# Miniprotein binders against b1l550, part 194

Target 1, 279 residues: b1l550
Amino acid sequence: MRLPEELLERARDIHSEAPSHRIKLDRVGSFGLKVPVEFKGFLLLAEADVWVSLPEGRRGVDLSRQVEAIYELSNPPKDPFSLCREAAISLLEKLNYADSSGVSIRFDAPLQDGESLKYYGVEISSIASDEIINKIRVEILGMTACPCTAELIRAYKSSEIAATHTQRSLGILEVSTKAEHPDPDKLASIIERAMSSPLRTYTKRPDEGGLVIRSLSNARLAEDVVREMIHLFLEEFGHLPEDTHILAAVRSMESVHMHDIYAERSFSLDEIRKEISSH
Key: E = the ipSAE of ESMFold2; O = the ipSAE of OpenDDE; V2 = 0.75 times the mean of E and O plus 0.25 times the DockQ between their complexes.

## First folded at step 18 (miniprotein)

Design s66
Fold by ESMFold2-Fast, scan of step 18:
Structure s66 (fold): chain B 279 residues (1-279), chain A 95 residues (1-95)
Amino acid sequence: as target 1 above (279 residues)
Amino acid sequence: SPEYRKLLLEAFKLIREAMKLLQEGNPEEALRLLEKAFELAQRAFELAEDDPRTRMALWLMAYIRELQAEAYKKLGDKERAKELKEEARELEEEL
């Protein structure tokens, strides 16, 4: 059903009215929009959130203009980084009362895995104000093997073969920078290389045995994985601006516990370099 | 898959052309292109080898049905528009 257009002339403009309380809101927007993106030759359905700041004197945000901003830019599908940046800028242009805008786009990114594909999580954001801050978060599962149990079993049995528990671990790298978004495939690669071994979508028995042996010969604590991720990140992305901020984290889904182990470190490039050079 | 991607891109091209026709007041020709786009999206759905590609094809099919509903509404066929909008909702429930 469509109401007569004449009603729009008589209806109050609720969004432009004064609010009940003069309080600024940081993020007001449309969350959970489905948008197509093109990522490295794949057409993928992504989920997007779009928002703007709302000043203390305005009751609401024009949500239709937010949706228009991202959908105008998503047809034809384009890379999610350009879509994110351009949509954030467009939001500020369309909604002139806002001091800032933001766009987040989430999708599962394909990685070649033998003859099949495996997927890792990507969330990219652009936040626009008098500057643009680009954020990317990459999450990928890998395998870790416990070095503590390995050492205990070695001591108990005097075995040269490490027997220990293995588990799925989620590696996380989040980067916030005024430069362009880092390549998520490179971030995923850093996470996988920091793990005891990567996970596979499908393995034949010889390949499965190889992954297990690799994991056992490369046993790592969650803390070890985080430190290695930081080391590898600095080798690959140390050229980013010094005020680039990074979160490196691992959540280990411990096979011998009913709970998870979590380790993280947040830092700026300037901060971490000073720390490393002092040690 | 190159075939899967090719089908989706061709469907998007037809959708873009159909949207222009709708703006220019030619919903009949727009519907013809949108039905071809739906057939392409449906074939992409059949070729989808994993959940992300399946979801993409399903969303595109739903989106095309929404556009067809808009075209029928412009033609004054409100009953057909309602049917297509319902079909779009059913497709979206599969996501």
Scores: ipSAE 0.278, ipTM 0.723, lowest interface PAE 4.7, mean pLDDT 86

Design s67
Fold by ESMFold2-Fast, scan of step 18:
Structure s67 (fold): chain B 279 residues (1-279), chain A 95 residues (1-95)
Amino acid sequence: as target 1 above (279 residues)
Amino acid sequence: SPEYRKLLLEAFKLIREAMKLWREGNPEEALRLLEKAFELAQRAFELAEDDPRTRMALWLMAYIRELQAEAYKKLGDKERAKELKEEARELEEEL
């Protein structure tokens, strides 16, 4: 039911009232919004969170203006990077009491691999104040093979081709930068190249055999994959500002255990260059 | 600088006033305020002392150009809308 507009003018403006306690809040907003985005020729349904900082003297935020900010910019659908940045700017424009704003957009990105189509996870955010900080997180599954068991089996049967257990491993790259968002396809490529082998949505027996053989010939610990991801990241994105912060991680879903193995490293470009140059 | 922040906030204020005027049926004055907001964003760009603030000012300039392009498109001026959208694209690519 829609109430008369003049009723709104007579009602108290609850949001602009003083709160019960004068405490600043860092993030107040609308979470789990559905928004269409255009990504590399695909129309995708994404999930968005939008928020602003709330000053100590104000009781609440204008939630309708937050939703308005992102929805006005999402029609027609546009690329999620521009939508993220523009919506963050729009939030600051529409909510003048806020010191900062933020927008996160999550979706599954299509990736072509031969005649197969597979998907990887993407989360993009922009946090705006008198500067913009852009963040992107990419997650993609790949295959790893255990080098320890490979060596034991090789010693046991004296084979040139090692047998070992293989498992799905989730590779993660997260980048926070004051430059524009890195290309997620390039981040996904880095993760897959660091793995023993990529995974596919559709494969036939000859192709499946090839992936397994590649994985066995390129056996890697989770720790090896993280180090390789960092090496490949520096080759592709070493030109980003020195205060760019990166998280590289791998979660290996070990086929011979009831638990997973996890390895990670967080660093800034400045930190990692100094570390590498010391060796 | 404090002046950079002030210019940014003033540009946002002009955009809000322009959007209100547009809804009230005054597109000519709305477009005048959007152009003034662009000038303030451009001055913020000139006063920016580091790359992150330069990028923020540049992306705000692009955002204003996109708002102007959409306004002209709605008014039936497709040529001016196209020119403004191209300016927005060029501003985004400048960094």
Scores: ipSAE 0.011, ipTM 0.519, lowest interface PAE 9.6, mean pLDDT 84

Design s68
Fold by ESMFold2-Fast, scan of step 18:
Structure s68 (fold): chain B 279 residues (1-279), chain A 95 residues (1-95)
Amino acid sequence: as target 1 above (279 residues)
Amino acid sequence: SPEYRKLLLEAFKLIREAMKLYREGNPEEALRLLEKAFELAQRAFELAEDDPRTRMALWLMAYIRELQAEAYKKLGDKERAKELKEEARELEEEL
């Protein structure tokens, strides 16, 4: 990053000229910026995208002012939620020709796993216009076990010990709301509890036998996991505004197939409450 | 590591002070503080226990080198600016 005064000096080029074609652009900005953030006591390197809308009558965006907006807010490092919201507002204030602005921040979030740390994926955004919409997406790996094969083996062998295939599954929760960003650790916990078992990452000694046995005792279809994630989400976050939109999804990386299995459901809180109450 | 966090926060503090000194027309003192910040970031890099914390320290080292390069360029020392920019590039390639 250059010093702010240097960036401002370079931004003196005329971008207010008429373009070759009078076409509005939805997002113009600086993508893939490296920014430091502080998340729950950890200093982490995040990746950020910053953008604004560009009206049909203006040739270009002042990119130097976009970069300055987020980096001015990044030292000292602050929590990524405040950074996201404050940078989006700052962009709209600094670039008055824009109708909307947005900031997206991606990082790997630490989660305590016994005496070690594991990491899960977080992407947050804030989009500012007449209102502010906050989005968060959490992705974390877990384990699933096939209940169909397990049941067939139980029936055939009359055994309490299930035999089936296990696989890694990626759980996904995405929330879009006018309220503050949900706590990603709570979203990660929901995903892990919905799985057959959690996975350990960044550990020297994986307890493979214990994880497999746990998974076999709690065999779940991808469809089962998505339904459980929705149920647990409503218990924890049912208080969010009615127009809050959620995506719950699972991608199962099938160990016995060359392809993945995928299940998802998108819904608003208003929609899902009516669906559940109708039966 | 509590020491890892402390070193990084002190480096960020020195960067803020250096940028203020540079704006006030004291680039020599600013460059001195940036070099101290680099030493702290390098020590944090040596204490990093996993890849995410290693990346954080590496990026900060590269960022400080980039700031020093811009300061030397502004002062007319193009050769030192070029050397520092190359160090920043090499650090960034490790990310």
Scores: ipSAE 0.642, ipTM 0.887, lowest interface PAE 1.7, mean pLDDT 85
Fold by OpenDDE base, second read of step 19:
Structure s68 (fold): chain B 279 residues (1-279), chain A 95 residues (1-95)
Amino acid sequence: as target 1 above (279 residues)
Amino acid sequence: SPEYRKLLLEAFKLIREAMKLYREGNPEEALRLLEKAFELAQRAFELAEDDPRTRMALWLMAYIRELQAEAYKKLGDKERAKELKEEARELEEEL
């Protein structure tokens, strides 16, 4: 049923009305949109969230305009970094009542694993206001071997390579910066190198044996992994602005306990440099 | 495959051209381009053979059907618009 054009002219713009309670909202938008992106030569379907702030004097946000903004920028598919930044800016331009906007894009990033592919989780975000802040979160699974149990078994069996329990561990690096988004492949590499060993999608028997031996030879606590992640991050990304904020974390799915072990450090580059220099 | 990527990128190109025509007040030509884009996306879907890449092709097919539905709605063909919107919904449920 086409509503008569005459009715549209008489209809109140509900979104532009004053709200019953004059309260500003920080984020109003559409969450869980599907958007195409191009990432390192792959065309991927990503999930996206888009939002803007809402002033106290406006009842609602024009949500349709938000969705249009992200889709216009998504064709042709482009890199998710540019898409986030450009969409955040476009939202502020299109919705002039907003003082801030944000875009978040999530997908599984392909990573070469021998002749196959493995994946790691990525969330890329940009927040626009008086300035633009770029955020990236990388999550990748690795393997850890417990050094404490290894030491106990070494003492008991007098073996050069001590058996120990191993588990999957999730490594997390989150970076917020006024600079460009850090390379997620480099972040994923840092996490994998900080663990006892990477995970493999496919292993032949000799390769599997080698992977396990490597893990046992590089036994690390969750705490060790986080510290190593920070160390490797500083070596690769120490050139970022000093106000860049980092979260480094590990969640170890312990094989001998029903619960997980978690370790994290949140810091700015300025803070951590001062801490390391003091030793 | 190089062919899969080529098909999708060509479909996206046709969608951009169709949207331009639509904004310029030529919905009939826009619909013709959208149908060609749908055919390309469908061929890409067939080439993907249960690969994770099928999701992109399915999404694109659904998106094209939605665009076609809006165009037919603007032309006053409500029945065809409803059919296309239902097809879009069915494709989205497979994602």
Scores: ipSAE 0.354, ipTM 0.734, lowest interface PAE 1.1, mean pLDDT 88

Design s69 (at its last look DockQ between E and O 0.66; V2 from the best seeds 0.58)
Fold by OpenDDE base, second read of step 19:
Structure s69 (fold): chain B 279 residues (1-279), chain A 95 residues (1-95)
Amino acid sequence: as target 1 above (279 residues)
Amino acid sequence: SPEYRKLLLEAFKLIREAMKLRREGNPEEALRLLEKAFELAQRAFELAEDDPRTRMALWLMAYIRELQAEAYKKLGDKERAKELKEEARELEEEL
């Protein structure tokens, strides 16, 4: 049924009306959109969230205009960093009643693993207001070996390589900065280097043995991994602005317990430099 | 494959051109370009097989069907617009 054009002229703009309760909303938008991106030469289908603030005097947001904004910028597919920044800015330009906007893009990033590919989780975000804040979250699985059990077994059996329990551990680095988004491959590398060993998609028997031996020789607590992540991050990204905020975390899926071990540190670059310099 | 990437990028190009034509008031030519884009996306889908790359091709096919439905709606062909929206929905369910 085609609504008569005459009805469109008579219809109230519901979104522009005053709300029954004059309350500002921080985020109103569309979540779980599928958008194409180009990352490191790969065309990937990502998930995106787009939002703007809503002033107290406006009933609703034009959601269709938000969706159009992100899709216009996503063709041709481009890097997700530029897409986030450009879309956040475009949202503020197109929706002039908003004082802030945001875009978040999530995907599994391909990483070369010998002759195969492995993946790590990435979430890239930009928030625009009077300034632009860029955020990136990287999650990658590695392996940890327990040093406590290794020490107990070493004490019990004189072995050069002490047996210990191993588990998969999820490493997390989240960075919020006024600078450009940090390179997610570098962040993933920091996490892997901070663990006892990386995970491999495919291993031959000799390679698997070598990986396990490496893990046993580099046994680390979850706490050790987080501290090492912070140390390596400072070496690679110490040039970022002092107000850059970092979350470093590890979730260890313990093989000897029914529960996980979790460790984290949240800090600004200024705070952590002062802490390290004091020792 | 280099061919897969080429097909997708060419499809995206045709979509951009079609959207321009639609804004310029030429929906008929826009529809012709969208159909060509769909054919390219379908070929890309066939080349992807059971590869994760299949998702991009499927999404693109669904997106093109939505764009075609919108164009037919503007032309007043509601029946064809409904058919294309249903096809888009079916493709999206495979994602």
Scores: ipSAE 0.453, ipTM 0.783, lowest interface PAE 1.0, mean pLDDT 89
Fold by ESMFold2-Fast, scan of step 18:
Structure s69 (fold): chain B 279 residues (1-279), chain A 95 residues (1-95)
Amino acid sequence: as target 1 above (279 residues)
Amino acid sequence: SPEYRKLLLEAFKLIREAMKLRREGNPEEALRLLEKAFELAQRAFELAEDDPRTRMALWLMAYIRELQAEAYKKLGDKERAKELKEEARELEEEL
């Protein structure tokens, strides 16, 4: 008997049938795939989503073809940018009824921190159609400190062991562009430089004191950090196409409050340049 | 670690060769290469210095066990296929 082949033939026919309602779907795919990637000499386990558009006249997508597309490109492990781009293109080639495809890859990126490594969050995507749009999001933790409390401390003679608040803050930079993905290490560097101080994976008490003192010497509000991130981004990546879209954000986990402070700005390069030149 | 990276790359190479052998109708030789790949991935796991590198090696071990289970299923050995799939699931739970 050829039951398995009969079932496979029937299943593929079902996907090509007319749907119950003739509605186009924007994203249909396989989400949460584990894929190996190579990033700056490190072999890392990433998580990937792959999808295609589905026309109004077709009932379903061949999901096994989507999984094949990305895994065929994953051995040997590839840099995640090439993997995103090549997999998105491969999806359109394999699934000719689709007019767009996309791939997102998420991983923890290593960054040297003294004798050890620390990790920051990276998510990249490529969306393919008549053109390719590349998107990257970087998230990294750092420290911020209240400038108002720092000024109060400076006003008093007992500033040596002065009480103040410092807090962990999550910095976020997201870029969408027709150019190649920006280097995530450069985005992470921008975020860390905008913060009061970076956060270490491990420190002894003397080093911890140093981080607190550094934060107090470079006190910044979440609003200050977002503005500084935008300023530093423009210095490093101002050459990107004018329609490049950026999100800069900070979430400060306040140590003296039961709630977080959040500040963000989204903009295109064209928009921000006009704003800056108008003052 | 240079040794950690080298072990993983060699395991990936053996997996590529094993997958080619499976397509060519030689699943028994593919299984021998996959077992060698598993041993290399296990050694990489022992050398892992942090959680992300541990997760990479664990996933590769689980992936190899899944490939072996598929090959045994194709050979008609349902018992060994089931055992290897259970090992793969246990490794994946640790991710």
Scores: ipSAE 0.701, ipTM 0.898, lowest interface PAE 1.2, mean pLDDT 84
Fold by ESMFold2, look of step 20:
Structure s69 (fold): chain B 279 residues (1-279), chain A 95 residues (1-95)
Amino acid sequence: as target 1 above (279 residues)
Amino acid sequence: SPEYRKLLLEAFKLIREAMKLRREGNPEEALRLLEKAFELAQRAFELAEDDPRTRMALWLMAYIRELQAEAYKKLGDKERAKELKEEARELEEEL
């Protein structure tokens, strides 16, 4: 049910009024918009959120102009990083009462897995004001093998390949920086290399055996996966601005537990370098 | 599939052309291009090899039906507009 367009001519402009309570708002926007993007030659459906700040003297946001800012830029489909940044800038231009804007774009990114594709989660954002702050979050599933059980079995002078339980683990890297967004494929690679083994979309018996053997050879605690993610991140992205903020985390879906195990560390590059230098 | 990508890009191009025709006051020709775009999106849907590519094609089909519904409403064919809007909603539910 849609009301006739001519009613808009008679309606009071609610959005331009002052509110009863003069309180500024940090994020007012349209969330869950479907937008097409092109990533690495793939045309993908992304989900976008768009928002602006709202000063204390303005009652509401021009939502149609807000949505327009991203949809005008979405056909032809373009890479999501350009779309994100350009839409954030367009929001400030279209909604000149705002002193900041933001755009987030979420999609499943393809990753070659032998002859098949697998997908990992990507969310990027750009927050524009007198400067632009870029954020990226990557989530990818991998495989972990418990070193505690492996060590117990090795104590019996077992074969060169120890047995232990394996499980799916979700690795997470978030980066917030004034520099351009880090490449999501490189972040995903860091997460996978930190795990005991990557997950495969398709595994036959010989490949399944090899996957398990690889994971047993790289048995790691969730805590050590997080530490390895940080180490690998610093090797590849230590050049980013010192105030760059990172979160590294793992959620392990342990096969012998009623609940998940979670490990997390957040830091700035300045902070972590000082910490490492002190040892 | 390379054909999947080509079909979608052509569908997006036809949508851009249809929107231009709509602004120029030619909604009948815009509707013709939108139906061609729908056929291309539907062919891409049939070629989709995984869930993300299926969702992309389905969304585009629904989006085109919404654009057609708006055009028919502007032309005064409210019954056709209603049918197309209902189809768009059904396609969105499959996402």
Scores: ipSAE 0.670, ipTM 0.892, lowest interface PAE 1.2, mean pLDDT 87
ESMFold2 (binder alone), look of step 20: mean pLDDT 89; pTM 0.900
OpenDDE base, look of step 20: ipSAE 0.448; ipTM 0.777

Design s7 (at its last look DockQ between E and O 0.76; V2 from the best seeds 0.58)
Fold by ESMFold2, look of step 20:
Structure s7 (fold): chain B 279 residues (1-279), chain A 95 residues (1-95)
Amino acid sequence: as target 1 above (279 residues)
Amino acid sequence: SEEYRKLLLEAFKLIREAMKLLREGNPEEALRLLEKAFELAQRAFELAEDDPRTRMALWLMAYIRELQAEAYKKLGDKERAKELKEEARELEEEL
């Protein structure tokens, strides 16, 4: 008579078997793990995804080892960039049948706003294989003003008072590089600076005989915000490897239209420099 | 902010020590440390000044309850372990 434990130990290891259909998989893993991180002195709850590649000859992945790889490194809480990179390397070592591994970590990063804090979205990834590719995506809300409405109001009554609507806009920078992850605060600053042109309203003198004040507006089209983000990015991060890939985007939630406006450009550093130099 | 951080760091330290005790087969002492860690996380939850810090403290409280459940399971108290796992689920639903 066999004991229940002995019987369970005799069971097939189905993970190491060949699958019925021998097809390689690019990402097999555990998604939505809650992990603690420490970002610039703040203890924050992050969400992590971990995965490995699965060769065509292996049926399944050891999910417990994947989860172990990141949780072993998460206490004491540490810098999310170190956690991300170290976990990706650990995955590849622990799951030696994989030819690549990946870790992504998402958290809300604090940004000082006067005497209080505001938060912006950060997602980082590290993909490990023969080399490590690091990716960071920063999303931050800001305000934009519509230049078209400002010009219409100014022109309609020959008024020197500029007025326009403002709307919330989501700025996005995403960077994939062989270098270390760019500092998310610098990416957030680039997005905010691309949007930071406050509206200014001027009034005419009552007598109008001696002074004409033209309206001054710093309103920007979503397209021009994206262009400015790219310009500022190149100024700050032009030193990154030439095959670094960037996505810059803005989604503007228009207050007078029922539709959102979206502008986006993706490029490598090599590509954008050739484009700018040709003009 | 400084008190919040200090409470959480101490709680994480107690958790590391408790996890070592669990691996060494000492769940009773691990439970003592985990109860202290829970008290610290609960104090941090009360001090949290915004949603992200509230979520961090709440998650830690849930995580500690899961570890306590593991400890009681090693002691053979399956009913207490189930109660603590359900409490952890309730805390996670508030996230």
Scores: ipSAE 0.692, ipTM 0.898, lowest interface PAE 1.2, mean pLDDT 83
Fold by OpenDDE base, second read of step 19:
Structure s7 (fold): chain B 279 residues (1-279), chain A 95 residues (1-95)
Amino acid sequence: as target 1 above (279 residues)
Amino acid sequence: SEEYRKLLLEAFKLIREAMKLLREGNPEEALRLLEKAFELAQRAFELAEDDPRTRMALWLMAYIRELQAEAYKKLGDKERAKELKEEARELEEEL
């Protein structure tokens, strides 16, 4: 049913009315939108969240304008980094009552694994206000081998390569910076290199044996993995602004326990440099 | 894979042009472009063979149906607009 145009003219703009309670809201928006992106030559359907702040004097946000803003920028599909930044800015321009905006885009990023593909999780965000803050979160699975059990077995069997329990571990790197988003493939590589070994989509017999031997030869605690992630991150991304904030974490799905082992460190680049230099 | 990408990018191009035409008050020409875009998206869907690429094609097909519904609404054909919206919903449920 087309509402008669006359009814539209008589209808109050509910969103522009004063609220019953004059309270500012930090984030109001649409969550779980599907948006096309181009990432490393792949066309991917991503999930997106878009939001703006709402001043105390306005009852509601024009949600339709938010959705239009991101879809206009998504055709043709573009890289998710530019899409986040441009959409965050566009939201502030289109919704002039907002003092801040944000966009988050989530997808599984393809990564070459021999003749096949594996995937890692990525979330790319931009928050716009008086400045733009870019955030990226990368999650990738690897394998860890326990050094404690390895030492016990070495002591028992006197073998150079000691058997030990292995498990899948989720590595996480989250970076918030005023600079451009760090390359997620590089972040994923850091996480994999910090683990005992990467995971493979498929293995041939010789390759499988090699993967296991590598893991056993590079046994690491969850704590070791986090420290190695930080070390490798500093080597690759130490050029970022000093106020850049990082979260490095590992969740080890322990094979000998019913619970997971978790380790993390949150830090700024300035803070961690001072810590390392003091030793 | 190259053909799949080509089909989708061409569909996106047609959609962008159709959206412009809708804003300019030319729903008839917009519908012609959207029909072509749907055919391209459908071919892309067939090439995807139930892999992750299928999702993009399905989404695009649903989005085209929504735009077609909008065009028919502008033309005053409410019945066809409702049918197309329902088709869009059905495609979105497969995502």
Scores: ipSAE 0.355, ipTM 0.742, lowest interface PAE 1.1, mean pLDDT 88
Fold by ESMFold2-Fast, scan of step 18:
Structure s7 (fold): chain B 279 residues (1-279), chain A 95 residues (1-95)
Amino acid sequence: as target 1 above (279 residues)
Amino acid sequence: SEEYRKLLLEAFKLIREAMKLLREGNPEEALRLLEKAFELAQRAFELAEDDPRTRMALWLMAYIRELQAEAYKKLGDKERAKELKEEARELEEEL
């Protein structure tokens, strides 16, 4: 039932009241908003989460102001990095009781694949307080081939040509930094180059055979892929601030098992440099 | 394609103009622009070559229907507002 306007005006301001318990909340917001973005010349539908911190003495957040903050910046569609950062700042300006704000934007990013496009997953965030922390997560599917089974079959067949099972593997790179967001296309490239082979949007039989042969010739454990991703990341992005935090991970969807294989490593640039140099 | 992009950008421009007209108290003209925006978004939907671009156009069509429903509510036309909200819901279910 709709309430009369006068009744609504006379109702208590619930959000500004003291809560039942004086407990600070880290994130309160509007999640799953659909927002248009412009990414490298493409207009794409993204999904956004917006949030703010809630102090111990305040009962609730004005959710309508959160939605306004991001939608005011979404027409015309904006690049998702600027949208993320500017919306996070706008949230703090509009909701002055908050100590921090954040915006996360997820979308499928296009990547040229011969005559067609393929898509990989991107999630970016900006978290604003006395400083801004930018996060980006890239996920892209590739192919891996098992070197253990390849070796067993090679020994059995007395052949130099390896035969083994192949599987789809999800590569993940996540970066958190005080610098600007890294270019997701470069992160996606790192992941694909670390894999046994990339996946294609569409292949014909001869092209498909080529991908399989490439994968078999470049058999890699999930652990191998993670190490290679870290190596390639340091070559491309080693210039980022020393307190930049990275997660590198691979999830291999094993074709011969009912379970997946997972490998990951999280590190700061300072930490990994000391480890590699044996300092 | 370039045409797909141009259609969507023109639809977004018409939406901005319609929202300004709504704030200025001209919902009739706003509704006319929103219907033109819908036709452009629908044409972009027909040109979409893959799922992500299809979803972009489809969401915009639904969003325009929601804006038209809000405009009709302000005009006191509750029946047309409900019809447009139902169209928006059906479009969003395809996402």
Scores: ipSAE 0.706, ipTM 0.901, lowest interface PAE 1.2, mean pLDDT 85
ESMFold2 (binder alone), look of step 20: mean pLDDT 89; pTM 0.907
OpenDDE base, look of step 20: ipSAE 0.339; ipTM 0.732

